# Designs tried in a protein design chat: VHH binders against q6mzz7r34to333. Part 9

Target 1, 300 residues: q6mzz7r34to333
Amino acid sequence: TFKDETFPAADSSIGQKLLQEKRLSNVIWKRPQDLPGGPPHFILDDISRFDIQQGGAADCWFLAALGSLTQNPQYRQKILMVQSFSHQYAGIFRFRFWQCGQWVEVVIDDRLPVQGDKCLFVRPRHQNQEFWPCLLEKAYAKLLGSYSDLHYGFLEDALVDLTGGVITNIHLHSSPVDLVKAVKTATKAGSLITCATPSGPTDTAQAMENGLVSLHAYTVTGAEQIQYRRGWEEIISLWNPWGWGEAEWRGRWSDGSQEWEETCDPRKSQLHKKREDGEFWMSCQDFQQKFIAMFICSEI

## First folded at step 19 (VHH)

Design o2
Fold by OpenDDE, last read:
Structure o2 (fold): chain B 300 residues (1-300), chain A 126 residues (1-126)
Amino acid sequence: as target 1 above (300 residues)
Amino acid sequence: QVQLVESGGGLVQPGGSLRLSCAASGFTSYPFRTYTMGWFRQAPGQGLEAVAAITHQGGRTYYADSVKGRFTISRDNSKNTLYLQMNSLRAEDTAVYYCAAHPGYGTYYPDMYDYWGQGTLVTVSS
C-alpha cells in the first residue's frame, strides 16, 4: 500500500502546536480498514454536509466551506473525483484544490491519526464508515503544511481553495441586506456560502446559551420567506460543522420553536427538520444581529 | 471604544527595514485576543489595500502578493499589540499604514474591519 513520505504518519504532519495543545504523544496512524465499524467507504451513496463532523482541528472555516461545497456537483466532482476502498485500492487518494490560479492535485495515503479507535480530527459519523471528509481534510492539511495549519484560518481562503471563484463579502452589521434574495440567488447560481459569528469571551469557539458558537464559521444552506400568523417572516438556514444538535440555534424558528407550530405555510414539512445534525433555521433579523460576516463565492 | 495607535513609521532607504507596532486598547466587550487584526495601507493617490492580516490566535496569516516574503505580521495578545516587520522595503511601499481590528472570525477584507488607527506614514526614498 502507498505511503506518503511527504506527509508522513509522524508528528510533523500534526504540527507541534497542535500536539502541545492537545497534549498528544506517540500518535498512532491507522488506515480506515484498520478502524472498527466495518468496511470503509470513500463515499456512501452520495456526499452530504451531514457526513462532516469536526474533530480536533480548529478548521471550522474550511469545514463550513466544505459543507457548502457538497451542494455543488461540479465542484464536488472536481475536488473528490472517483475513488474507492474496494476498486483498485492502493491506499492512495487524490484531491484537487485551487491554488495560484490553477487546480493543484494533492496526493495522500489513507493513514489517519487516531487516539485509540477514534480519529483525532474529522471523523466518520457514528454508524457511518464514510471517509471522504477525513481524507479531504488530511489532503488540505498537507496542502497547508500540517493539521496545525488548519487552525483559525480565513473564511474566504477556504472558499477560493475549493472553487477558484470570486468572493462577495458582507458585513452584516454595516448595512441591511436582502438576505433571502441574496442567498436564493447565490444558491441558484451554485455559489458557496459561509458565515461567521463575532468575537466572544474567549479566543476559542464557545457554545453560547442561545445555541450559537462564538468565533465560529457556519454554512448558509438556504433562506426563505415563510408565512407566519397574518404576515410573512424571512428565515435563514445554517449548518454548524460540529454536526450535532448541541450546537444549534435555540431561538425563534429553531427546530423546537413555537414558530414552526404556529406557521401554516405549506412548505412547513419540507423546511422544518427536527434533527440533531447541526442544521437549523433562524430569523434573518436574528442572523443579522448574531452573526457578523457572510461570504458568497461565485464561479468566475 | 476600541482604540488603535500605530507607531514605528518614518523615512527609510530602499532595502531598509521598519517595524510597525499597533497598541490596542478599550476592549470593554471582548478581549484583544478574540479579534482578527490587520495592516492596511494607502499610498498617495491610491485606494486602501490590505497588506497583512492575522487571525485571533495567530493561526493563519494573510499577505498581499506584493509584500510576501518581505513583511511579517505578528501579534502579542499579552500586550494587546500588533506588529508588522517590513524588510527589503521598496519605493512602492510608501504609504500610510493603518492598524485595524475585526471583531469576529478570520477575514482580511478591509470593509469587514470595524476599528481603525489614525495611521503611521512610511516613506521609502533614496
Scores: ipSAE 0.939, ipTM 0.969, lowest interface PAE 0.4, mean pLDDT 95
Fold by ESMFold2, last read:
Structure o2 (fold): chain B 300 residues (1-300), chain A 126 residues (1-126)
Amino acid sequence: as target 1 above (300 residues)
Amino acid sequence: QVQLVESGGGLVQPGGSLRLSCAASGFTSYPFRTYTMGWFRQAPGQGLEAVAAITHQGGRTYYADSVKGRFTISRDNSKNTLYLQMNSLRAEDTAVYYCAAHPGYGTYYPDMYDYWGQGTLVTVSS
């Protein structure tokens, strides 16, 4: 099977920043077939943001953009191509990114860095052995130089590197914005939408008491007006690239909150899905207060 | 309240070098090392231009195309200081240079920056 000598299964591909910060040495690399959980898949059905679970790199800026990208089918063929672990499999995978005005191809082998039985970085979704997100993250690490080069990047760069598009940036504390209209318009246009929380007490992302993560990027997945009491409230849905079983918002309109129990909106069951998948709703008022930035990346 | 003070501006000949510093203080909410930092400039009669930005841990940098390969942004989080090394200076680099801070994840658009210094003048002239 293929072995990539330009991005080898070695500590150099992880990079010193993460080796030191995570106190790693002699990292083991395995192909997906050699991990527990049965035969691997590249894509199982269509792609979904719920296939993504962030690991040890602080690359939410990239994964949030990727989560948004999964809602836009035009990028699947451009970035992921047609690949599998079965037909003509040789341990080689290819991806495309936008760089310097053109799409460039990045080739990797499928050896992934692991600790015990688990991937160190992006992990496959529990129980389905789906590896496109792990392999795409590795390809982006190779493009940038190492997994350490994924550690806290620029939000704009991930959006452009995945699309070649143009960014509208919104400072949520200083710019008036009709969030529901902005999100609905951008979604209809096939634009990517991400957002970020402000600084926290340390220089690393940390879950806060309210369930949000400081210094962290999220995917914006929807916005709606919803009936509440004798009026209407605006709500926005977000996806945390930390993924399944990780911190979610605990305030108004969170999963299982009284607002969901009290609303008489006929779309309640369509909008409110009680899962620990990293996706949640919050009021647009709370969003504008707790987040500092939103980015919309549109086709040129 | 956050205060940013630029220094190191002045007159320099084309092809020369200059190093700007930005001393940061008043970070009572969260530490300097959690902020994204940037250098911006405004030439006479022109709008504000992003020059360079650096992530809070210093792992990634952004440069405008007009300065790539000539300017280097850096930070010293132990001294709450931001730097801009400017080499191979040209007449078109003449501007007031501003230090700015964003309390969040990395970005390089000026509208995202909340705190601004008063600026330091750089003049590149024969």
Scores: ipSAE 0.766, ipTM 0.896, lowest interface PAE 1.0, mean pLDDT 89
Fold by OpenDDE, fold request of step 20:
Structure o2 (fold): chain B 300 residues (1-300), chain A 126 residues (1-126)
Amino acid sequence: as target 1 above (300 residues)
Amino acid sequence: QVQLVESGGGLVQPGGSLRLSCAASGFTSYPFRTYTMGWFRQAPGQGLEAVAAITHQGGRTYYADSVKGRFTISRDNSKNTLYLQMNSLRAEDTAVYYCAAHPGYGTYYPDMYDYWGQGTLVTVSS
């Protein structure tokens, strides 16, 4: 099986900063086939943002962009090639990123750093041995230098690295914007959309009382005008790359909010997803107040 | 309100070095360590340009292509100070340099920065 000597199964690939921060020593590296949970899959059925679960790396900026990428077949085909753990498996995986005006190939082996048979960073979902997110994260880590280099990046970098596109940045506190129109237009055009929360009480991503995470990146997955009471309200859908329900919005239009119970919109069943998967709705008004930035990455 | 005060600018010969400092204060809502910080510059007759940026924990940095390998951005969160080490200065680096703060997650787009210093002039000339 292939071993990548340029990004070895060693501490250097993790990076000293992360090793120290997490007090990691003697990190073990395992291939997906050596992990419990059954036979591994590179991609099962199709790629989905819900395949992504952020781990020990503070790389929400990348994962949010990746979450958005999953909605664009054209872009994701640039990044992901057909690969398998079964057919012609050699422990080698290939990805592409946009760098310096061109697509560059990044080759990795499938050894992943683990602790107690659990991936240290992006993890496959429980009972889902789908590893494309783990491997892609590793490839991006390699591109940047180490897993430590994934920590606390810039939203626009991830978007461009994944698409080679052009960024439209929106300051949500200083620029009035028709969010529904902007998001729908961007989505129709196949653009990637991410957003970020403002500063918080600490320099680490912290879950707030309202369910949002400070200093954190999210994927914008959609926006709609919805019937509510005697009128209409604009709502926006976001996905937290943490990938679990305890870190979702708790205010208006949240999964368990009264607004969903009260609305008579015929699209209620379609829009309202009661899943603990990190995706949630909120009003555009609350979004503009609670978030600070939105980035749209469009094809040139 | 957040206040940013730049220092360290001046006249320098090509190939010379300068170190800019930005003293930040007035963080009443959230601490300095939670802000993304950046250096921007405006040369005569030119628009505002991002020079360098650093995320809140200093995890990642951004550099304009024109300054890569020559400039280094850093921050000391214990001192609420941002730095820009400028080496191998060129005539085209002549500009007013601004320190700026973004009260959120990492970006280096100038339109996203809410707080700006008054700027410090850097002149590179023989």
Scores: ipSAE 0.935, ipTM 0.966, lowest interface PAE 0.4, mean pLDDT 95
Fold by OpenDDE, last read:
Structure o2 (fold): chain B 300 residues (1-300), chain A 126 residues (1-126)
Amino acid sequence: as target 1 above (300 residues)
Amino acid sequence: QVQLVESGGGLVQPGGSLRLSCAASGFTSYPFRTYTMGWFRQAPGQGLEAVAAITHQGGRTYYADSVKGRFTISRDNSKNTLYLQMNSLRAEDTAVYYCAAHPGYGTYYPDMYDYWGQGTLVTVSS
């Protein structure tokens, strides 16, 4: 099986800062086949943002972009290519990123840092042994230098690294924007969309009482005008790369909010998902107030 | 309410070095360590351009292609200070350099920065 000596299964690949922060030393690395849960899969059925669960790398900027990438078949295929743990498996995986005006290939082995039987960073969902998110994160870590280098980055970097596209940045507190139109147009064009919350009381991402996380990146997954109380409201859908339900919006149009019960919009069943998967709706008004930035990455 | 004060600018010969500092204060809502910080510059007759940026914890940095390998951005969150070490300076680096703060997650786009210093002039000339 392939071993990547340029990004070895060693502490150097984790990085000093992260090792210190997590108080880790002599981290154990395992291949997916050596982890419990059955045979590993690179991609099971299809890729989904819900395959992603952020771990200990504090790389929400990348994962949010990745979450958005999953909605673009062209880019996701460009980056992930066709790979498998079965056919011609050799413990080697290849990914592409946009760097310096061209697509570059990053080759990794599939050894992942673990604590016990769990990955230290991005983890497969409990339902299956799907490892494309873990391996892609590792590849990006290698590209940047180490897992430590994934720590709190720039939103636009991830977007460009995944697409080679151009960024439209929106300051949500200073620029009037038709969010529904912008998001729908971008989505239709296959653009990637991420957003970020403003500063908070601490320099680490913290869940607030309203369910949002301060200093955190989200994926914008959609926006709609919805019927409500004989009128219309504008709502926006976001995905938290934490990937669990405890970190979702708790205000208007949240999963359990009264607005969904009261709306007579025929698209209710299509739009309203009561899942603990990190995705939620909120009003565009609340979004503009509670978030600070939105980035749209479009194809050149 | 947030105040940014640049210092360290001046006249330097090509190939020389300067170290800019930005003293930040007035963080009544959120602490300095929660802000993304950046250096921007404007040369005479030119537009504002991003030079370098650093995330709130200093984990990631951005550099314009023109300054990569020559400039280093850093921050000391305990001192509420941002730095820009400029080495191997060139004539084209001549500009007013501004310190700026973004009250949110990492970005280096100028339009996203809400607080700006008065700027410090850097002149690179023989």
Scores: ipSAE 0.938, ipTM 0.968, lowest interface PAE 0.4, mean pLDDT 95

Design o2
Fold by ESMFold2, last read:
Structure o2 (fold): chain B 300 residues (1-300), chain A 126 residues (1-126)
Amino acid sequence: as target 1 above (300 residues)
Amino acid sequence: QVQLVESGGGLVQPGGSLRLSCAASGFTSYPFRTYTMGWFRQAPGQGLEAVAAITHQGGRTYYADSVKGRFTISRDNSKNTLYLQMNSLRAEDTAVYYCAAHPGYGTYYPDMYDYWGQGTLVTVSS
């Protein structure tokens, strides 16, 4: 099986920032076949943002962009290609990123940094044992230099590195914006959409009482006008790359809120999902208050 | 009220060096170490352009292509200070340089920055 000498299964590939912050040394690396959970899969069923669960790197800026990308089949195929742990498996995986005006292939071995039998960074979905997100994160770490180089990056970089597209930036507190129209137009065009919360009291992302995470990036997954009482309200859906069982918005239009119970909109069952998968709705008004930035990455 | 004060500008010959500093104060809502910081410039008769940006923990930096390899952005979060080391200066680097702050995750588009200094003039000429 392949061993990558340029991004070895060693502490140097993790980098000093994360080794120090997490108090790690002599980190163990394992191939997916050597982890519990049954036979590993690169992709199980279909590719979905819900296959992603952020780990020890503060790389929500990348994972939020990736979450949006999973809804675009052309970019998914371009980046992930056709790979498996069975057909012609040799411990080699390949991914493509946009660099300096062209697609560049990044090759890795499939040794992943672990603590015990659990991945230190992006984790495979426990029930499905699906590894494409872990391997893609490793490939991006190799591209940037180390896992430490993923720690709190630039929102624009991930969007461009995954698409080669053009960024439209929106400052949510200073720009006039019709959020529903902007999100629907971008979604129809196949654009990637991410957003971010502002600073908090510390220099690390933290869950807040209202269920949002400070200093954090989210995927924008939809926007709608919804019938409410005798009028219409605008709502926006977001996905938290922290993943399943993590903090979700607790205010208006959140899972199980009064607004969902009261609405008579015929699309209620289509829009409202009662799962702790990191995806939630909120009013566009609350979104503009609680978030600071939105980015739309569009194809040329 | 957040205040940003640039210093270190002046007249320098082509090929010379300057070090700009930005002293930040008045952080009442969130501490300086939670802000993304950037240097922007405006040449006479030109629009505002990004020069460099640095994430709140200092782990990632951005540079415009025109300054890569010549300029270095850094920050000292214990002193609430942002720096720009400018080496191998050229006539086209002549501009007013602004320090700016964004209260959030890393970005380098000027429209995303909330707080701006008054600027410091850098003139590169013989």
Scores: ipSAE 0.779, ipTM 0.899, lowest interface PAE 1.0, mean pLDDT 89
Fold by ESMFold2, fold request of step 20:
Structure o2 (fold): chain B 300 residues (1-300), chain A 126 residues (1-126)
Amino acid sequence: as target 1 above (300 residues)
Amino acid sequence: QVQLVESGGGLVQPGGSLRLSCAASGFTSYPFRTYTMGWFRQAPGQGLEAVAAITHQGGRTYYADSVKGRFTISRDNSKNTLYLQMNSLRAEDTAVYYCAAHPGYGTYYPDMYDYWGQGTLVTVSS
C-alpha cells in the first residue's frame, strides 16, 4: 500500500498550531480498514452535505463551501472522481483543486490521524464506513501544508479552490440585498453560497445562546417567501458544517417553532423537515442581523 | 469604538524597506484577537487595493499578487498591534496605506471591513 513521503503520517502533517492547541503528540494514524466499523467505502450512499461532520480543525470555511458544492453534481464529480476501497485499491486517493488558474491533482495515502478509535478531524459517517469527507479534508490539508493550515482560513479561498469561480461578496450590515432573490438566482445558476457569523467573546468558534455559532461559516441552502399570518415572510435555510447533533438556530422559524406550527403555506412539509442534521431555517431579517457576510461563487 | 492608528510611513528609495505599524484600541464589544485584520492602499486617482490580510489567530495570510514575496503581514494580539514589513519597495507601491478591521471570519475584500485608520503615506521615489 502507498505511503506518501511528502505528507507523511506524522505530527508534521498536523502542524504545530493544532498540536499545541489540542495538546497532541505522537498522533496515531490508521487506514480506514484498521478502524472499527466494518469494510470502508469511499461513498456508501449518494453524496450529500449530511455526510460531512467537522472535527478538530476549525475549517468550517472549507466545509461550508463543500456543503454547497455537494448540491452541484458536476463540481462533485470533478473533485471526487471515481474511487473506491475495492477496485484497484492501493491506499492512494486523488482529488482536484483549482490553483493559480488551473486544476491541480492532489494525491494522498489513506492514513488518517486518530485518537483511540476516532478520527481527529472530519468524522466518517455510518459508524466508520464512509470516508470521502475525511480523505478530501486530508487532501486539502496537504495542499495548504498541514491540518493546522485549515484552522481559520479565508472564506473566499475555499470557494475558489473548489470551483475556479468568481466571488460576489455581501456585507450584510452595510450592503442593500434582496436575500430571497439573490439566493434563488444563485441557486438556479449552480453557484455556491456561504455565509459567516461575526466575532464572539473568544477567538474560537462557540455555540451561543441563540443556537448560532460565533466566528463560524455556514452553507446557504435555500430561501423562500412563506405565508405567515396575514402576509408573507422571507426565510433562509442554512447548514452548519459541525453536522449531526450540533447547534442549530433556536429563534423564529427554527425547528419546531411556533412559526412552523402556524403557517398555512402548502409547502410546509416540503420546507420544514425536523432533523438534527445541522440544517435550519431562520427569517431573513434575523439572518441579516445575526450574520455579517455572505459570499456567492459563480461559474465563469 | 474601535480606533486604528497607522505609523511608519515616509519617503524611501526604490529597493528600500519600511515597517508599518497599526495600534488598535477601543475594543469594547469583542477583543482585538477576534478580528480579521488587513492592510489596504490607495494610490492617487485609484481605488482601494487589498495589500494583505491576516486571520484573527494569525494562522493564514493573504497577499495581493503585486506584493507577494516582498511584504509580510503579522500581528501581536497581546499588544493589539498589526504590522506590515515592506521590502524591495517599488515606485508602484507609492500610496496611502490603511489598517482595517473586520469583526468576523477571514475575508480580504475591503468592503467587508468596518473599521479603518486614517492612513499613512508611503512614497517610493529616487
Scores: ipSAE 0.760, ipTM 0.895, lowest interface PAE 1.1, mean pLDDT 90
Fold by ESMFold2, fold request of step 20:
Structure o2 (fold): chain B 300 residues (1-300), chain A 126 residues (1-126)
Amino acid sequence: as target 1 above (300 residues)
Amino acid sequence: QVQLVESGGGLVQPGGSLRLSCAASGFTSYPFRTYTMGWFRQAPGQGLEAVAAITHQGGRTYYADSVKGRFTISRDNSKNTLYLQMNSLRAEDTAVYYCAAHPGYGTYYPDMYDYWGQGTLVTVSS
């Protein structure tokens, strides 16, 4: 079973900032097979953004980009390759990132930092059995230096590191933008789309009364014109990499809102998924008011 | 309203060093420590270029390729101050340097920045 000497299962791989912030020392590391749950899988079903759940690192900038990437089969395959806990398993996993004009392979062992029997950072989903997001986060931490180096990064960096693409940036308060057209065009081109809320009262991401999180990054997952009352409204869908519904938008077009009950649009059932999975719709008007930035990363 | 005031510009010989400072004040909506900060420059006849940026907690930095290894961005959140240490200066570094603030998550694209200083001129010439 492989042990990575360059990114060891030790406090140095977590880094000083997170050790101090979480008051941790001598952190325990475990391989997936030594955690509670069923047998571990790298990918248990198809890859989706719903396999991702942000943990103790403030790396929504990376996880939001990853959420968008899961919809692009070429980049998914490039990043994740074909790996498993069964075929030729030796406790070693590998991932690819774009660095300085080249795809670089990052190799890790599968020891994950835990407290008790729970992962400190990204946590496995599907009854604690699916580990590709945990291992990918560790690989990115190794690339950047430590888990502490994931703590509040640049939105552009994650997008480029996953794709090698070119960023189009939109300041939502100062740029005219046709959001539905922009999102649909980018989605058809296979581009990654993320967005961010502005600063809040503290320097840490914080859930707000309206269900959005301050100082936080989201995946943009779609946009539509939808029939409502005697006209049309533009709506946009977002995914929160926290991965659960307690921090989802509570305003117009939110899950279970009157707008969804009243719309006669024939696509209602296709668009409205009442699940506590971190994905929600909001009006484009509210989006442009409540968010400050949107980024589109396109293939060269 | 947020006010940004640069200082430390001037004339310097090639190979020399300068330290730019940006004093920030007027944070009525959100504290300075929640803003992403950046240094940008504009040379004569050129567009605006991102030089360096630093995340609100200071954990990540960005540098343009043209300055990487020579310039260092830093911030002191207790003093509401942003710094740019400029070493090994070249004639091509001659520009007006701007301090700028983005009230949000980390970015280094200039059109994402809401608040700008008046600029300080750096001239690298013998």
Scores: ipSAE 0.761, ipTM 0.893, lowest interface PAE 1.1, mean pLDDT 89
Fold by OpenDDE, fold request of step 20:
Structure o2 (fold): chain B 300 residues (1-300), chain A 126 residues (1-126)
Amino acid sequence: as target 1 above (300 residues)
Amino acid sequence: QVQLVESGGGLVQPGGSLRLSCAASGFTSYPFRTYTMGWFRQAPGQGLEAVAAITHQGGRTYYADSVKGRFTISRDNSKNTLYLQMNSLRAEDTAVYYCAAHPGYGTYYPDMYDYWGQGTLVTVSS
């Protein structure tokens, strides 16, 4: 099986800062086949943002962009290609990123740092052994230098690295924005959309009482005008790369909110998903108040 | 209410070095360490340009292509201070340099920065 000597299964690939922060030493690296839970899959059924679950790396900026990428078949195919753990498996995986005005290929082996039987960083969902997110994160870590170099990056960098596109930045507190129109237009064009929360009491991502996380990046997955009572309200859908229900919005239009019970919009059943997967709706008004930045990355 | 005060600018010959400092204060809502910080510059007759940026934890840095390899941005969160080490200075580096703060997750787009210093003039001339 292939071993990548340029990004070895060693502490140097994790990085000293991260090792110190997590108090890790002599980290064990395992291939997906060596992990419990059944046979590994690169992609199971289809690519989905819900396959992503953030781990020990503070790389929400990248994972949010990745979550958005899953909605663009052209780019996700460009980056992930067709790979497998079964067909001609050799422990080698290849990914593409946009760098310095061109697509570059990053080659990795499939050894992943683990603690026990659990990946240290991006993790497969507990329900499956799908590893494309873990391997892609590793490839991006290699591109940047180490897993520690994934920490606390810039939202626009991830978007460009995944697309080679052009950024439209929006300061949500500075000017009024027709969010529904902007998001719908961007989505229709195949653009990637991420957003970020403002600063908080600590310099690490912190879950707040309203279910949002401070100093954190999210994926914008959609926006709609919805019937509510005798009028209309604008709502926006977001996805938290944490990928679990406790990290979802708890205010108006949240999964369990009264607004969904009260609306007579015929699209209610389509829009309202009661899942614990990190995706949620909120009003555009609340979004503009609780978030600070939105980035749209469009094709050139 | 956040205040940013730049210092360290001045006249320097081509090839010379300067170190800019930005003293930050007034963080009543959230501490300095939670802000993304950046250096921006405006040369005569030109628009505002991002020079360098550093995320809240100092995890990653951004540099404009024109200054890569020559400039280094750093921060000391214990002192609420941002730095810009400028080496191998060129005439085209002549500008007013501004320190700025973004109250959120990492970005280096100037439109996202809410707080700005008054700027310090850097003149590179023989």
Scores: ipSAE 0.939, ipTM 0.969, lowest interface PAE 0.4, mean pLDDT 95

